# Ledger of designs, part 3: VH-VL binders against RNA-binding protein 26 (RBM26)

Target 1, 75 residues: RNA-binding protein 26 (RBM26), of Homo sapiens (Human) (q5t8p6r532to606)
Amino acid sequence: TKLELRKVPPELNNISKLNEHFSRFGTLVNLQVAYNGDPEGALIQFATYEEAKKAISSTEAVLNNRFIKVYWHRE

## First folded at step 13 (VH-VL; from g02 with light chain D34E S97N)

Design i06
Fold by OpenDDE, fold request of step 14:
Structure i06 (fold): chain C 75 residues (1-75), chain A 120 residues (1-120), chain B 111 residues (1-111)
Amino acid sequence: as target 1 above (75 residues)
Amino acid sequence: QVQLVQSGAEVKKPGASVKVSCKASGYTFTDYYIHWVRQAPGQGLEWIGEINPSGGSTKYNQKFKNRVTMTRDTSTSTAYMELSRLRSEDTAVYYCARDHWFEPYGMDVWGQGTTLTVSS
Amino acid sequence: DIQMTQSPSSLSASVGDRVTITCKASQSIDYSGESYMNWYQQKPGKAPKLLIYAASNLQSGVPSRFSGSGSGTDFTLTISPVQAEDFATYYCQQSYNLPWTFGAGTKLELK
């Protein structure tokens, strides 16, 4: 249920922006910006796997930025 | 195998509109942006705009001042570009090209081009 | 818009030569360690063909005699050794920001 973002510009790497974008895919239960000390990283957790899968499968550019990448988070 | 096939040549009068089609085959249509690029006779390449994989968003070169409309039909794997209020300077070869959604690594597959001639 | 200044506009070479084409962007086209510069080859009456993407990556099916380098604002395409089929027009293109923009082109002619 966790996705990891990379290459998020610091000015866009905030809870408000990420919540606005990813809430369309489902219920967010956790958001962490600057994840693991990476100012361009973020962690997003959805309530369900299906919601997370929907998000990662989306071909829509995250925050209108095609360089932002979405990956499954590795525990 | 992987290809984009465009509609045939068009001859139009100034002020008219043209709609060019671009049919994709041999790959997953919805995994790619479709871009349109034109080339006037003896000139370079000019980017017109893009339509995202879902077709839900388009972005156009402001140079065309709202004369361009891009659409795509998933059921037929076909993209369309309509250019209105045609001018003589719109005379060019128009290309469609694909760009993978994941990374903007250029346009790796192009249509054969559609020649548009605008003249009185 | 990002302006792409390509040079030279034309050059002559012989088969076997080493050719270098340069392209300068009006601003950096780097994003998070990658440069979004692409190079295309176009022959008369044909659509452009992607040669290099992300500044230095050879597109699948393209001969290894083509190579790209550079970062930031300055980029180069190198052909070595030039083959008979390489005489064509080459274009640089940035995919960093919209609108995508191309260099004016470089026509490589047989000497």
Scores: ipSAE 0.857, ipTM 0.955, lowest interface PAE 0.6, mean pLDDT 97
Fold by ESMFold2, fold request of step 14:
Structure i06 (fold): chain C 75 residues (1-75), chain A 120 residues (1-120), chain B 111 residues (1-111)
Amino acid sequence: as target 1 above (75 residues)
Amino acid sequence: QVQLVQSGAEVKKPGASVKVSCKASGYTFTDYYIHWVRQAPGQGLEWIGEINPSGGSTKYNQKFKNRVTMTRDTSTSTAYMELSRLRSEDTAVYYCARDHWFEPYGMDVWGQGTTLTVSS
Amino acid sequence: DIQMTQSPSSLSASVGDRVTITCKASQSIDYSGESYMNWYQQKPGKAPKLLIYAASNLQSGVPSRFSGSGSGTDFTLTISPVQAEDFATYYCQQSYNLPWTFGAGTKLELK
């Protein structure tokens, strides 16, 4: 259910902006900016696997930025 | 074999419109942006715009924004570019090219080009 | 728009030479440690062919005599040694910001 973002520019790496984009795929239950000490990183958790799968499978640019990357989170 | 195959040459009068097709084969069509690039005789390359075939979203070079429309048909894996209100300076070879959605690492496969001649 | 200034506009070389082509962007095209500079080869009557992506990465199927380097605003394509099939026009292109823009081209001619 957890997705990890990388290469998020500081001006977009905030709760309001990330929620604005990712809420289109489902309900967000956890959102952490500057994840794991990375100012360009974020952690996003959806309520269900299906919602997370839709988000990571999307080929549309995150926040109109083709450089932001979305990965499955591994603990 | 990955290919982009474009429609044939066009001759048009000023004020007309042209619609060029670009048929993709050998890969997952919705994984790649389709870009359109033109080259006037003896000149360099000029980017016209792009379409993401998965959702159909487009971005256009401001130079063409009121004259260009890009569309696609995912059932036939075909992208289209329509240029309206043609002028003689639109005479060029028009290319489609693909660019993987994940990283903008340039255009790795190009169509053969479609020659457009605009003259009275 | 990001202007791409390519130099020289043409050059002559013999088979076996080392040639360099430069491209300067009007602003940095780096993002998070990568430079979004791509290089293409075009022969008369043909579509461009991608040679180098992200400044220094060799496209699959491209001979290793082609190499790219640089970051920020200053980039170089090197061909060493030049072969007979390398006489063509070369274009740099930034994929950092829309509109994507190309250099004016460098024609490599047989001396």
Scores: ipSAE 0.543, ipTM 0.893, lowest interface PAE 1.8, mean pLDDT 93
Fold by ESMFold2, fold request of step 14:
Structure i06 (fold): chain C 75 residues (1-75), chain A 120 residues (1-120), chain B 111 residues (1-111)
Amino acid sequence: as target 1 above (75 residues)
Amino acid sequence: QVQLVQSGAEVKKPGASVKVSCKASGYTFTDYYIHWVRQAPGQGLEWIGEINPSGGSTKYNQKFKNRVTMTRDTSTSTAYMELSRLRSEDTAVYYCARDHWFEPYGMDVWGQGTTLTVSS
Amino acid sequence: DIQMTQSPSSLSASVGDRVTITCKASQSIDYSGESYMNWYQQKPGKAPKLLIYAASNLQSGVPSRFSGSGSGTDFTLTISPVQAEDFATYYCQQSYNLPWTFGAGTKLELK
């Protein structure tokens, strides 16, 4: 249900911007910017696994930036 | 066998339009951006634009933004580029090329090229 | 737009030589410690062929006599030793920012 973002430019790493992109995949229940002390990192939590799966499977550039990466949050 | 196969050569008058096709095979079409790049005779390479893998959204070189349209059909694994209001300086070989969505590490597979001649 | 200045525009070499081609970007093409510089080979009448990606990574199927180096704005393609099949035109290309841009090319000719 949780996805981890990496390589997010700090100026784009905010709740408003991340919600703008990720809400299309489902219901967002948590967004944490600068996750784990990384100014380029974020955590996105969807209500369901299916919504998270849809988001991570998308080839759409996050915030129109091809360098931002989406991974499953393992821990 | 991964390949991109383009439509054949075109001869056009100034003011006309051309539509070039690029059919992909041997890989998951929606996992790779399709870029269009042209090369005028004896010249270097010029990027025209891209179409993203699954959503069909596009980015164009501003030089062409009012004259170029890129589309794709996932059911036939085919990308298209249409260039309108043709001018003599549009004479070039037009290539399609794929680029994996995950990292922009350049274009690893190219079509054979489509020659466009624009002359009065 | 990021301008890519490639030099030399042409050079002559013999089989067995070491050849160095340089490319300078008008601004850094690094993102999070990785350089988005790619090198292509093109023979007459053929599409370009990717040789090196992300500055120094050899594309699958490309001989180890090709190598790339550099970061930031300054990049180098090296061919050592040059083989008969290497006489072609070489292009650098940045994939950091749109529009993607290429160097003007370096024609490698048999001496």
Scores: ipSAE 0.580, ipTM 0.900, lowest interface PAE 1.6, mean pLDDT 93
Fold by ESMFold2, fold request of step 14:
Structure i06 (fold): chain C 75 residues (1-75), chain A 120 residues (1-120), chain B 111 residues (1-111)
Amino acid sequence: as target 1 above (75 residues)
Amino acid sequence: QVQLVQSGAEVKKPGASVKVSCKASGYTFTDYYIHWVRQAPGQGLEWIGEINPSGGSTKYNQKFKNRVTMTRDTSTSTAYMELSRLRSEDTAVYYCARDHWFEPYGMDVWGQGTTLTVSS
Amino acid sequence: DIQMTQSPSSLSASVGDRVTITCKASQSIDYSGESYMNWYQQKPGKAPKLLIYAASNLQSGVPSRFSGSGSGTDFTLTISPVQAEDFATYYCQQSYNLPWTFGAGTKLELK
């Protein structure tokens, strides 16, 4: 259910911006900016796997930025 | 076999409009942005704009603002570019080209080009 | 808009030569350690063909005599050895910011 964002510009890496984009795919239960000390990283958790899968499968640019990457989070 | 096939040559008068089609085959149409690029006779390449066929979102070069519209039909895997209020300087070959959504690594497949001649 | 300055505008070479084409961006086109510079070949009456993407990656089906290098603002396309079929115009292009922009082109003429 957890997605990891990479290459997020620090000026866009905030709760308001990330919630704006990702809430369209489902219910967010966790959102951590500057994840693990990386100012360009973020962690996003949806309530369900299907919501997370919709988000990672989307081809639309995250925050209108084609460089932001979405991956499954791996503990 | 991946290909982009464009509609045929057009001759128009100033003030008219043109709509060029670009039919995609051999790949998942919604996985690639479609870009439009033109080349005036003896000149270099000029980017006109892009469309993401998945949701239909577009971005245009400001030079063409208010004169260009890009659309697509996902059921026929076809992209379209319409240019209005044509001027003689719009005479060019117009290309469509694809670019994978995941990374903007340039345009790996191009259409054959559509020649537009605008003359009085 | 990012301006791409390509040089030389034309050059002549013999089969077997090594040629170098340069391209300078008006600002850095790097994002997170990757350069968004692409190179195309265009023959008369044909659409451009992608040769190199992300500065140095060879596109599938392109001969290894083509290579790219550079980062930031300064980039180079090298053809070695030049073959007769390499007569063409070469364009650099940045895919970092919209609008995407091209260099003015380099015409390679075989002697």
Scores: ipSAE 0.622, ipTM 0.908, lowest interface PAE 1.4, mean pLDDT 94
Fold by OpenDDE, fold request of step 14:
Structure i06 (fold): chain C 75 residues (1-75), chain A 120 residues (1-120), chain B 111 residues (1-111)
Amino acid sequence: as target 1 above (75 residues)
Amino acid sequence: QVQLVQSGAEVKKPGASVKVSCKASGYTFTDYYIHWVRQAPGQGLEWIGEINPSGGSTKYNQKFKNRVTMTRDTSTSTAYMELSRLRSEDTAVYYCARDHWFEPYGMDVWGQGTTLTVSS
Amino acid sequence: DIQMTQSPSSLSASVGDRVTITCKASQSIDYSGESYMNWYQQKPGKAPKLLIYAASNLQSGVPSRFSGSGSGTDFTLTISPVQAEDFATYYCQQSYNLPWTFGAGTKLELK
């Protein structure tokens, strides 16, 4: 249910913007910016696996930025 | 075989419109952006615009001053580019090309090109 | 728009030679450690063919005699050794920002 973002510009790496973008895929239960000390990183957790899968499968550019990448979070 | 096949040559008068098609095969159509690039006779390459994989977003070169419309049909794996209010300067070979949605690493597959001639 | 200045406009070489083509962007095209510079080859009457992506990555199926280097604003395409089938026109292109823009091209001719 957790996704990890990379290459998020600092100006876009805030809870408000990321919540706005990813809430369309489902319910966010956790959102952390600057994840793991990476100012360009973020952690997003959805309520269900299906919601997370929808998000990571989306071909839409995150916040209209094709360089922002979405990965499954490895625990 | 991965390929993009474009519609045939067009001859138009100034002021008319043209719609070029680009049919994809051999790959997942919805995993790629489609770009359109043109090349006037003896000249270089000029980027016209792009349409994202879902077709929900288009970006056009403002040089064309709202004369371009790009669409795509997932059911037929076909992309379209319409150019209106044609002028002689629009005479060129028009190419469609794919670009993977994940990373903008250029256009790795191109159509064969469509020749457009605009003359009075 | 990002302007791509490509040089030279034309170049004569012999088979076996080492040739270098340069492309300069009007602003940096780097993003998070990668440079979004691409190189294409075009032969008369044919569509362009992608050679190099992300400044230095060889496109699948492209011979290793082609190589790309550079970062920021300055980039180079190298062909070594030049083969008979390499005589064509080459273009640089940035995919960093819209609109995508191309260099004016370099025609590589047989000496």
Scores: ipSAE 0.849, ipTM 0.953, lowest interface PAE 0.6, mean pLDDT 96
Fold by OpenDDE, look of step 13:
Structure i06 (fold): chain C 75 residues (1-75), chain A 120 residues (1-120), chain B 111 residues (1-111)
Amino acid sequence: as target 1 above (75 residues)
Amino acid sequence: QVQLVQSGAEVKKPGASVKVSCKASGYTFTDYYIHWVRQAPGQGLEWIGEINPSGGSTKYNQKFKNRVTMTRDTSTSTAYMELSRLRSEDTAVYYCARDHWFEPYGMDVWGQGTTLTVSS
Amino acid sequence: DIQMTQSPSSLSASVGDRVTITCKASQSIDYSGESYMNWYQQKPGKAPKLLIYAASNLQSGVPSRFSGSGSGTDFTLTISPVQAEDFATYYCQQSYNLPWTFGAGTKLELK
């Protein structure tokens, strides 16, 4: 249910913008910016696997930035 | 055999509109952006715009704003570019090309081109 | 818009030669450690063909005699050794920002 973002520019790496973008895929239960010491990283957690899968499968550019990448979080 | 096949040559009068089609085959249509690029006779390449994989977002070169409309039909794997209020300077070969949604690493597959001639 | 200045506009070479084409962007086209510069080859009456992407990556099916280098604003396409089928027009293109923009092209002719 967790996704990692990478290459998020600092001006876009905030809770408000990330919430706005990812809430369309489902319920966010956790959102952390600058995740794991990476200022360009973020952690997104959805309520369900299906919601997370929908988000990572989306071909829509995150925050209209094609350089932002979405990965499954490895626990 | 991945390919993009475009519609045939067009001859139009100034002020008219043209709609060029680009049919994709051999790959997952919805995994790629479609770009349109034109080339006037003896000139270089000019980017017109892009349409994202879902078709929900388009970005146009401001030079063509208010004259160009890009669409795509997933059911037929076909992209379209319509250019209105045609001028003689719009005479060119128009190309469609694909760009993977994951990373903007250029246009790796191109259509064969559609020749548009605008003359009075 | 990002302007792409390509040089030279034309170049004569013989089969077996080493050829270098340069492209300069009006601003950096680097993002997070990658440079979004692409190179294309175009032959008369044909659509462009992607040769290099992300400055230095060889597109699948392209001969290893083609190579790309550079970062920031300065980029280079190298062909070595030039083969008979390589005489064509080459274009650089940035995919860093919209609108995408191309260099004016370099025509490689047989000496």
Scores: ipSAE 0.765, ipTM 0.939, lowest interface PAE 0.7, mean pLDDT 96

